# Designs tried in a protein design chat: VH-VL binders against Small ribosomal subunit protein uS3 (rps3). Part 22

Target 1, 230 residues: Small ribosomal subunit protein uS3 (rps3), of Nanoarchaeum equitans (q74mz4)
Amino acid sequence: MASKVIRKFIQNAKLTVFSQEFIRLYLRGANVSKVIIRQTPIVNRVIIYSARPKMISEERKAHLAKLLELKFGLEKPVIEVLPIENPNLDAHVIAERLAMGIERNIRAYRRLAQRYLETIMNAGAIGAEIVIAGRLSGQRGKTWRFKAGNLRKTGTIGQFELDRAFNIAYLKPGVAGIHVTILKPDAEIPDIIEFKSPEEISIEEIEKIDKEIAEKMKKYLETYLLAKQM
Short names: E, the ipSAE of ESMFold2; O, the ipSAE of OpenDDE; V2, 0.75 times the mean of E and O plus 0.25 times the DockQ between their complexes.

## First folded at step 10 (VH-VL; framework fv_tezepelumab)

Design v6 (from u4 with heavy chain H59E L105F; at its last look DockQ between E and O 0.46; V2 from the best seeds 0.00; counts 0 for: pae E 12.7 > 2)
Fold by OpenDDE, look of step 10:
Structure v6 (fold): chain C 230 residues (1-230), chain A 122 residues (1-122), chain B 108 residues (1-108)
Amino acid sequence: as target 1 above (230 residues)
Amino acid sequence: QMQLVESGGGVVQPGRSLRLSCAASGFTFSKYGMHWVRQAPGKGLEWVAVIWFDGENKEYADSVKGRFTITRDNSKNTLNLQMNSLRAEDTAVYYCARGPLYDVFEGYFDIWGQGTMVTVSS
Amino acid sequence: SYVLTQPPSVSVAPGQTARITCGGNNIGDEDVHWYQQKPGQAPVLVVYDDYDRPSWIPERFSGSNSGNTATLTISRGEAGDEADYYCQVWDSGSAHVVFGGGTKLTVL
């Protein structure tokens, strides 16, 4: 019984993810930020957040609903489209815009990436990264990495929420994958790496992490203290 | 309007040190990776070092690794190159050059300084 | 170390097309950039990302990159185009910028 429930849960989760991706693909160009699917015994609701809600007509909604029912078994879904507050800080929106921009002008991939990073940063992001991987030039796929601001992952302080998105540019020579990562301004990032003096270092805490490092640190501390006495 | 101006060049003896500086103006310096490129008299261009926009990530040519240190001060719009243990083969015009916006080390140089001459001779 | 190979010199008649090659192992997989350097002056970027061009550079300058060879093409060569030309890549393997040896272009 547990296995069936788990399977059903996994299936539902998969369906949700696939449905979301499908919706994004179907509504390509509408700058879909987020898709929420809420299934209740009474009604299935699909809430779509978009930077261009006007591009999602009633006809498109109706057609999408039918497709969702047909492809994913979502019975008579009610589709709601809501605007987003800050599209310039939305990784999905940026990824889609970038992808579409590159499709219009493949040669402008660098300039576009740079421009969107500027846009993201000007919107108040702490940091952002854009990675483009694909066949934009030449015979083989290349990878370009652009980074702005501070994306440092400090392990010790609470998991800052990175906004991540992936999109694909469909190009004549092939496809290019676009990864966008944004650290939003409300993210709690430790600003300052505080270096502790050797005397302030707890060997016990280090031992919990790595015994070898702890031993090394112990020796270092001994040497340090000896040197300080001289 | 965008400009890089190198300074600090001169004549030094082998084994001595020299510090080059590059002053940037006309653009947001802190957003760009910066490079040093040198050119020996009558020779081609040789890349020396790069420093990322944040000042933390650096790379050096093998020929200068361990001897040269690239630094930047974004508050002052300055790029620096500390050259230690100078050798005769380090004799060159040294250019500072701007990398592409937000690129991670990779890319081209769209703005160059006029260069500063460094001569290492006994 | 990654090496870029350029011919030491190329000559072209005025009004003709000059082609400067840059050879490298699988250079087609790298973004190639080109610089023009006139005597006593700093280098100037003329082509970047294989084929793109700064807006202030004439359309006569173009680039291509495939296989083991990148090419800078200068159409309708002028006396003012006489300069040294350098190709450049970022070698991701070594994390180094690499320049070609340079090509002296003469317009005769």
Scores: ipSAE 0.618, ipTM 0.820, lowest interface PAE 0.9, mean pLDDT 90
Fold by ESMFold2, look of step 10:
Structure v6 (fold): chain C 230 residues (1-230), chain A 122 residues (1-122), chain B 108 residues (1-108)
Amino acid sequence: as target 1 above (230 residues)
Amino acid sequence: QMQLVESGGGVVQPGRSLRLSCAASGFTFSKYGMHWVRQAPGKGLEWVAVIWFDGENKEYADSVKGRFTITRDNSKNTLNLQMNSLRAEDTAVYYCARGPLYDVFEGYFDIWGQGTMVTVSS
Amino acid sequence: SYVLTQPPSVSVAPGQTARITCGGNNIGDEDVHWYQQKPGQAPVLVVYDDYDRPSWIPERFSGSNSGNTATLTISRGEAGDEADYYCQVWDSGSAHVVFGGGTKLTVL
């Protein structure tokens, strides 16, 4: 009995992650930060934090709401788009900007990573790390690490906030994974439990819904697992 | 005007010590990795050492490891090289060079000093 | 431990193209940087990351890197290009910088 309840809980967590990544892919370019999905007996809320909320038009919200209902089973979703105050301290925003910048000029990966690291530190971060993994400057996959400040995680709850994000640069020779970690001072503690484990994403379930997004999710998972092992 | 200026070179006997200094101006010194590169008279370039932008990470060429110590003072915009147990093969012009922003492991040297001559002879 | 091999000298007539090679095992997997050094002067960066130029370096300087050979190409050679040229790699395995032995370019 308990095993079936646990399996249903795990399947719901996987669907939540799929929905979050689908939203980020659908809204790519709008600098989406956090995506929070709250299901209550009254309201299924989808809260999208963006550095460019005006790029998420009412038409796009309506289309996204329909896709989430039809393809992900989120009944009667209410989509809210909220601005973020510090885009240069937001790991998701930085990861997306870096990924898109590398796509425009693969040779600039080092300069772009260094520039965004400087941007993060100038915005007041205590520490930051950018990790790029993939085939950017040769035949072999490599990992490049760019660090600044202090990223020690001791005391992060209540004193510091650790912000982590992953994104993918889609390149002609393949893909490159980008991890951004930002340690911020004196931030509010979130009271929302987020299940952000893409290892359990089922590509077959997404393919049944949308083949184009399933292909991108497949590349996302492959790149994420490779970057995690490196 | 971004500039690096070395000093502290001179003539010294084998087994003695020298301390080289490099003064930086025109850029934010504390954001860059810094290197020492040397060139023996009539010979090619040889990398000597690197120090991370915050001074915590250092690496040395095998030929100088254990004898040379690279340090920096970000409050004074200075890079230093303490050279102990000097040998005749350490005779060279010593350049300080600016490495990449925050990335010590990969990069190129975009700013060089004019160099300071160290001669080790008996 | 990684070794970069350059020819000791290359000669070119004015107006012609010079090619300076930098050999290394699987150097095509490395980012290769090139420096120009005139007599009595410090080195100057002319090509970085295999292909890119600093904004003050003329388009006549270009680079390529594949397989076991990286190449610095100087089109329409001038007397002012007469210098020593060094290739450079960061060896990630040892965390050491490696320079080639240098190539003296003569413009006759």
Scores: ipSAE 0.006, ipTM 0.482, lowest interface PAE 12.7, mean pLDDT 81
ESMFold2 (binder alone), look of step 10: mean pLDDT 93; pTM 0.953

## First folded at step 11 (VH-VL; framework fv_tezepelumab)

Design w1 (from v2 with heavy chain Y59E; at its last look DockQ between E and O 0.34; V2 from the best seeds 0.00; counts 0 for: pae E 6.4 > 2)
Fold by ESMFold2, look of step 11:
Structure w1 (fold): chain C 230 residues (1-230), chain A 122 residues (1-122), chain B 108 residues (1-108)
Amino acid sequence: as target 1 above (230 residues)
Amino acid sequence: QMQLVESGGGVVQPGRSLRLSCAASGFTFSKYGMHWVRQAPGKGLEWVAVIWYDGSEKEYADSVKGRFTITRDNSKNTLNLQMNSLRAEDTAVYYCARGPLYDVLHGYFDIWGQGTMVTVSS
Amino acid sequence: SYVLTQPPSVSVAPGQTARITCGGNNIGDEDVHWYQQKPGQAPVLVVYDDYDRPSWIPERFSGSNSGNTATLTISRGEAGDEADYYCQVWDSGSAHYVFGGGTKLTVL
């Protein structure tokens, strides 16, 4: 019946989410916060919020735009990079910094998580949680939870006020998943788009485009599911 | 200087109650998980209970669950242990101990009080 | 109920290295913490997360953790190191904190 139209919209929404995750992975190290993709018949505007906008050179923007057009079907993408106001209250930035810090020194995972949680709370968060899941020091997977403040206030406020992010620490013995949840005192900009769940990512479709990225996305999903079991 | 000072110990008969208090100073009490750890005379250390920095979560050793209640008052920088239905086996020195910043479940105890003696005897 | 096993006593000559073991099933998968307790005193944290030290603990205290055994190592043993030593973990299965039975270190 009308399922073809609905299926096309669902496929486009999934492709948009995959494009956002691809951009975060491609620009890893630039502390990318939010990625907003505005699709119009004339132009597809890609707005990238970063704590280190200078790390996203014009050459990298041009290459990324080409990849988005050729591999993801975003015709005529225009990439705009904007700064973010407070990196210490941004879940994506914190998750990336923690993941990369653990990659540098796997033994510091607890100390790093504790320090980032304090950084978040000192920056004015109402509540925050850092969850690290994986095999960091042994044979079995474990979950470490670091919680501050009160995240239950989220239930009386819309989901757009809760900043959530997931990132992966790529380690020689394996991977570790990192979940960061931050509740800010002020509302976020309503047009910021967040993906709902890593399970919505189709690894098979990413693999058609880039096997290296698809392999990292597979580890991302596996790590997320392991962390969710806890 | 960071300090924990226990009080409220004493001699009580089996089946009675006692309330222990721990006064904290020299650090931001409301940022740390807090514990009670006990040591029977001549014996080793035994963990008793934990309460998260904000009081939202608590856990107890099986030997005291249902009889002991851990609480905290962050406005007064105090940790409390309400001990009901006391038994001879509860006789011990009770230590107040500070856990990691913001309640890491699998943590250590970096600051200890000097302890308060609880004796349960008929 | 996770069990940590320590030898009841260990002896070391002054200036020599003491090693105190803490045995547990797959203890290498746990973060192991160590405490020193002198007679009539509260415990003091000397090693945490297997091998880290609080800033006030001298470098001669160190730790390791692998397989079924965690070890506290005290280099250049001193009379002031004579104490009871406890290992400790958090057991995720029970959500409990577990101590070993303690080891009395004697410096002869």
Scores: ipSAE 0.100, ipTM 0.632, lowest interface PAE 6.4, mean pLDDT 82
Fold by OpenDDE, look of step 11:
Structure w1 (fold): chain C 230 residues (1-230), chain A 122 residues (1-122), chain B 108 residues (1-108)
Amino acid sequence: as target 1 above (230 residues)
Amino acid sequence: QMQLVESGGGVVQPGRSLRLSCAASGFTFSKYGMHWVRQAPGKGLEWVAVIWYDGSEKEYADSVKGRFTITRDNSKNTLNLQMNSLRAEDTAVYYCARGPLYDVLHGYFDIWGQGTMVTVSS
Amino acid sequence: SYVLTQPPSVSVAPGQTARITCGGNNIGDEDVHWYQQKPGQAPVLVVYDDYDRPSWIPERFSGSNSGNTATLTISRGEAGDEADYYCQVWDSGSAHYVFGGGTKLTVL
């Protein structure tokens, strides 16, 4: 019984993920942020959050509903489209815009990444990262990494949520994957790490925070100073 | 006007230490990776070190690894290069240079300082 | 270590097109950047990402990169273009920024 329930759960989860991705693909260009599928005994609802809700016409909704029924077994889904408040802080929106921008001009990948990072940071993000992987220049696939602000990917301390999104740019020479990560301003980050030069580091302040780190820093500083005297 | 100004160069004996500084102005310093590049007299350009925009990562040329330390203070818009165990082959004009906006790697150098001369001689 | 090879010198007549090459193994797969350095001055970025150009650099400067050769092209060469030119890449294998040996451009 447990196995059947688990299988059903997994199946439903898979269907949800696939349907969400399908919706994003179908509505490409509409800057879809979030898709929520709610299945109730009374009605199946699909709620789509978009930075460009006007691009999703009633006709497109109707057609999408039919496709969802046909492909995923979602019976007579009601599609609702809602706007988003801060598209410039939405990883999915940014990823899609960046992908489409690169598709229009593959050579502008750097400028676009920089621009969107500026946009994200200006919107109040604590930090952001854009990773582009693919064949944008040359014959070999490469990875470009752009980073702004203070972005902590692994948080052992504190509960914060990173907004992450992935999108694909379809290019003549191939495809490029685009990863966008945003740390939103409302995220609670327990510690802001400021990197200081060794000479500017106060061991006393570190000791107040973490004794182990302080000891490591002491050793580091000692080594640094010794090297400086040589 | 965007500007980088190096200081701290001079004449030192082998085995001694020297600290270079670069003052940045006219742009948001904390958004850019910063580099040191040197040029021996009558020779080409040689990359020395890079530091990430937030100081979280550093890379060095093999020729200076273990001897040089790159640091930055974003609050003061300053880049530094601590040079220890200096050698005659370290004699060069040292430039500080700005990397691309937000670019961690694969970058170029779009702003350069005027350079400061370091001479290592007995 | 990744090596970039440039001719030591290139000469062109005024008004003619100068081409400076930068050779490297599969350099076409790398982003190549170019710098101009006049005597007694700091280097100036003239081309980046193979072909892109800073807004303050004249359109006479252009770049290309394919196969094992990147090329800086200076059309309508002027006396003021006389300088040393360096190509540069990031080598992910060694985690180094690598410069070519430089090319002295003479405008005769």
Scores: ipSAE 0.695, ipTM 0.855, lowest interface PAE 0.7, mean pLDDT 90
ESMFold2 (binder alone), look of step 11: mean pLDDT 93; pTM 0.955

Design w2 (from v2 with heavy chain S56E; at its last look DockQ between E and O 0.61; V2 from the best seeds 0.69)
Fold by ESMFold2, look of step 13:
Structure w2 (fold): chain C 230 residues (1-230), chain A 122 residues (1-122), chain B 108 residues (1-108)
Amino acid sequence: as target 1 above (230 residues)
Amino acid sequence: QMQLVESGGGVVQPGRSLRLSCAASGFTFSKYGMHWVRQAPGKGLEWVAVIWYDGEEKYYADSVKGRFTITRDNSKNTLNLQMNSLRAEDTAVYYCARGPLYDVLHGYFDIWGQGTMVTVSS
Amino acid sequence: SYVLTQPPSVSVAPGQTARITCGGNNIGDEDVHWYQQKPGQAPVLVVYDDYDRPSWIPERFSGSNSGNTATLTISRGEAGDEADYYCQVWDSGSAHYVFGGGTKLTVL
């Protein structure tokens, strides 16, 4: 009996991680930051924080809600989109912007990373780091690391929290993984739950819904694992 | 105007020490990795050492490792090179050079000082 | 460790295009940077990341990099371009910044 409860809890945590990453991929370009899934006896709420909430139309919300119900088992989802107060301190927003910027001009990777670090620091970050790993312009896989401020104060109890994000630049020669780390002066919301790593995403289930999204998620997982090893 | 000004060069006997300094102005020093690059008379450029923008990491050419120490003081906008156990082959003009903004792994040198001459001879 | 090979000298007539090569094993996988050094002066960055220019460097300086050869191209050569030119990379294997031996450009 106890094992059944534990197994159901683990299954729900895995489904939550898959749903969150799927939502970020489905809504790519809308600068999605956090995705919070809250269950109530009446309705399951999906709260999506975005720097560009107007890009998430009612049509896209309706389609996303159906996908979450049919393929992720999220009964009666209600999707709510909220703005972000400071997108320039949000690692997910910065990682997506940088990834899409590199896709438009591979040669600008250094200039873009430098610009986004400046933006992050001007917004009040204590420290930040951007790591780009992969093949740009047909070159063998390499790692670029850009760093500003002080990240050594991570783990100071009750003072500072890390905001971490990963995104992918999809390039003609290949893909590049982008890791963004931002150390903020303020604490994160404690209700945000991330249970498992992205490599537990079921590509087969997503392919049954949307082959384009499944292919993007497959590349996301492969790039994540490669960048993690480098 | 962005400037790097080296000082502390001179003539010294083999086995002795010298300390070079580099004063930076016209840019935010603490955002940049800093380097020393040297050039022996009539010869090409040779990279010597780097220190990260925050002073936490340092790397040295094999020819100077264990003898030279690179340091920085971001409150005074200064870069230093302590050169111990000097040898004749260390005779060179020593340049202070600025690395790319925020880049801690690799890059180019976009601002250079005019250099200070170090001569190691008996 | 990683070695960059440059010709010792290159000559060009005024108004003509000079090409200075930098040879290295798979240098096309590296980000190559180029410096100009006039007699008695410090080096000046003229090209970085293979083909980008600092804003103060005229467009007649350009770069390319593929295979085992990177090239600095100086269009419409002038007497003022007479200098030593160095290529440079970061070698991740040795954790060293590596310069080529230098090329003396003469404008006759």
Scores: ipSAE 0.661, ipTM 0.861, lowest interface PAE 1.1, mean pLDDT 84
Fold by OpenDDE, look of step 13:
Structure w2 (fold): chain C 230 residues (1-230), chain A 122 residues (1-122), chain B 108 residues (1-108)
Amino acid sequence: as target 1 above (230 residues)
Amino acid sequence: QMQLVESGGGVVQPGRSLRLSCAASGFTFSKYGMHWVRQAPGKGLEWVAVIWYDGEEKYYADSVKGRFTITRDNSKNTLNLQMNSLRAEDTAVYYCARGPLYDVLHGYFDIWGQGTMVTVSS
Amino acid sequence: SYVLTQPPSVSVAPGQTARITCGGNNIGDEDVHWYQQKPGQAPVLVVYDDYDRPSWIPERFSGSNSGNTATLTISRGEAGDEADYYCQVWDSGSAHYVFGGGTKLTVL
């Protein structure tokens, strides 16, 4: 049992970045903001934050679960979809919306970028940047940069303080990359998966989970701790 | 209504200095890159300089590099152009112009002032 | 330096369509903007990003850009359209905003 648990934790490193990106791609159009994968010996949970949670049907969840198992070895994941508080301050949401907007009308790239920067700034961002790179006009690829507010890297602004996202617009003449950076008025939760050892799991954290799962986890932890004392 | 109003033009001798100013109104000045464009009498348009919305970056035409300095005060909605070591070829109407919203380098000029005449002559 | 070439003058009869060209090496890969300037007045943006038009500019004004030539088209030419017209691009190579030499449009 110990070896299985250890293996599960080691496999977690492979699941982090690629699985999140896969989920965003699979759920394109649902404005996915954040993906959290929590692996426990009892259950694998995938928590998806979305600005359009209703776009993620039960069927899509079921299919996604199967794909995650197949591609990433995530065993029978339980997928949960939660709404986000402010989609206008979410770089992933904005990047996706912008990408899709450009796909609908390639010539509107400037207007769309301007509009979304306004949206971001009006939502209270300290600063924001949108970079579009690709073949939007003519035969040669170009890069457009739009900036608003203050994005100065103060020594305290770490990688995790900036909300950054990348998306791709699929266009007839090719593809365009869209990069969105937002400096939010408050501290952002990093888009990283933190793996805690059983010893590091607090009862308070367990209580935030589904009651049934929480009870199972509590029992597991209790058993685990007892076993360690033996 | 959106408006740009230039001032500070006049007649100066070669080698002298002149400071132009542009007052902006009717829009959020701090969201736009601002430009100076000039036009010699009977000639075409020539871009002179640009300053970013936050004033952090500036670019100049080769013809004025080292002599002209573009600045802005977002609190006062003002754009300035310090012109040093003026030459006869600097004689022109100088226009203040607004760049596209949030566009830092690329783009067009959608709002223009009426211009101010600068004459450099002995 | 990037150079934009315009004809010095174009003439059109009232009600007819005027076409003003702007030539540049691979200009079709650049966003071209157009300005109208009447005597004694400041320039006015009439077309931007090759084909877009400010909301206060009549639909008679349109733009196209392909290959080595951008074109400003003024349909149903009016006496009030008589002006100098300038094309403009951003040259990333030299970091300059570049204007064409201007075209005088006469409506006869």
Scores: ipSAE 0.772, ipTM 0.889, lowest interface PAE 0.6, mean pLDDT 89
ESMFold2, look of step 11: ipSAE 0.655; ipTM 0.856
ESMFold2 (binder alone), look of step 11: mean pLDDT 94; pTM 0.954
OpenDDE, look of step 11: ipSAE 0.763; ipTM 0.882
ESMFold2 (binder alone), look of step 13: mean pLDDT 93; pTM 0.954

